# Ledger of designs, part 8: VH-VL binders against DnaJ homolog subfamily C member 27-A (dnajc27-a)

Target 1, 260 residues: DnaJ homolog subfamily C member 27-A (dnajc27-a), of Xenopus laevis (African clawed frog) (q7zyf1)
Amino acid sequence: ALRIKVISMGNAEVGKSCIIKRYCEKRFVPKYQATIGIDYGVTKVHIKDREIKVNIFDMAGHPFFYEVRNEFYKDTQGVILVYDVGHKETFESLDGWLAEMKQELGPQGNIDNIVFAVCANKIDSTKHRSVDESEGRLWSESKGFLYFETSAQSGEGINEMFQAFYSAIVDLCDNGGKRPVSAINIGFTKEQADSIRRIRNCKDSWDMLGVKPGATRDEVNKAYRKLAVLLHPDKCMAPGSEDAFKAVVNARTALLKNIK

## First folded at step 4 (VH-VL; framework fv_dalutrafusp)

Design v5 (from l8a with heavy chain W33Y)
Fold by ESMFold2-Fast, scan of step 4:
Structure v5 (fold): chain C 260 residues (1-260), chain A 121 residues (1-121), chain B 107 residues (1-107)
Amino acid sequence: as target 1 above (260 residues)
Amino acid sequence: EVQLVQSGAEVKKPGESLKISCKASGYSFTSYYINWVRQMPGKGLEWMGRIYPGDSDTNYAGKFKDQVTISADKSISTAYLQWSSLKASDTAMYYCARHIAVAGTWYFDLWGQGTLVTVSS
Amino acid sequence: DIQMTQSPSSLSASVGDRVTITCRASQSIRSYLNWYQQKPGKAPKLLIYAASSLQSGVPSRFSGSGSGTDFTFTISSLQPEDIATYYCQQYYSYPLTFGQGTKVEIK
């Protein structure tokens, strides 16, 4: 009745357990040993004047626990998906985590009916940040996921994340376990998001414009015009679009210097 | 038995169309990505693209996006690779491979036996 | 596209020898690298994933190391059944790309 299931996902050592402990009064179930990679907790929260019992399954991120994690993906209403802003590898693993969940749920366990809260964790770190806020936000919002900057160490962002997360899950339950079809208007398209991500990861001006090395002036200009229209700041509200647009302009200038 | 079984060898002329298949058995076909990999005679492996059969979501390598179409038929657990007009340069061994995702890592854990496509005039 | 370059393109060694193959990425791919073995006339087989993790059922003589742009694959004591072409593969970003392959033969 008053019960929802939440799981945590993400690489080892990104701070998943610390986030859960920081917000929730976690009760350990003695049956689950540390060596099997699942830690079970229960918490009670009040959302929109309702008492909700939350069952949280904190899943170890090591590949060794793959078969154990598979047993816990079913019947999930929410996912806390965590990465470390100081270690870009943990962010890049997020698509792989989604794929692992999809493998176990199949089409019948529609991932579109699950609330995801993406936690860009360890923002308190004094070391250089390797994943920009705009990068994490773009990835999250392009999938219809909630995005939060968090620090389990300082507590920053934790309460905001859990309140929004649980509120979204309550809304999902009130709508018969399905997200409303008009729920998201993220102000950009999948093509725009994919282009920004691709451009950010390109080092070569030819790849940035999507042309082969040695392309003609006309081919370069055609590719440039397509991307410039797609990513223009007035037409694309996506996080990182201004930097991507600037990169495309600079790539064209660099390539045209040496083309006859 | 968990396996991917590909269609038999094909001999075609330039300009002809072709559709080759990769039939999955022993696992939930709609739950895993299927990839297509090309190997030209005496050459290495080239990733062409992938499909998620559950919703037909596709992603192609840029080199192949306008050359081939990847599709899947859930009712018979079969993935396809199709050409509208073959070229001699399409002569190659074509492999399908299941993509498994584990803890943020991705790899091909199951491969078909390969389909040899020969295109000559 | 991320370009993967292997070295050497081919090698010949004796049974019991230590064999080393290198793979270089055109940009940092962290540890998002797999190694596959392909025997003549057969489909490839996964040996190493995530740069250094040995796939279940694969003999311990096979190992991988490296991160960023430079990776190494090692066979500590070459056996006759190891005659094959070996490929590295990055999965850091789409499109997925393979190295050109290293053919390992016995003298």
Scores: ipSAE 0.296, ipTM 0.656, lowest interface PAE 3.3, mean pLDDT 85

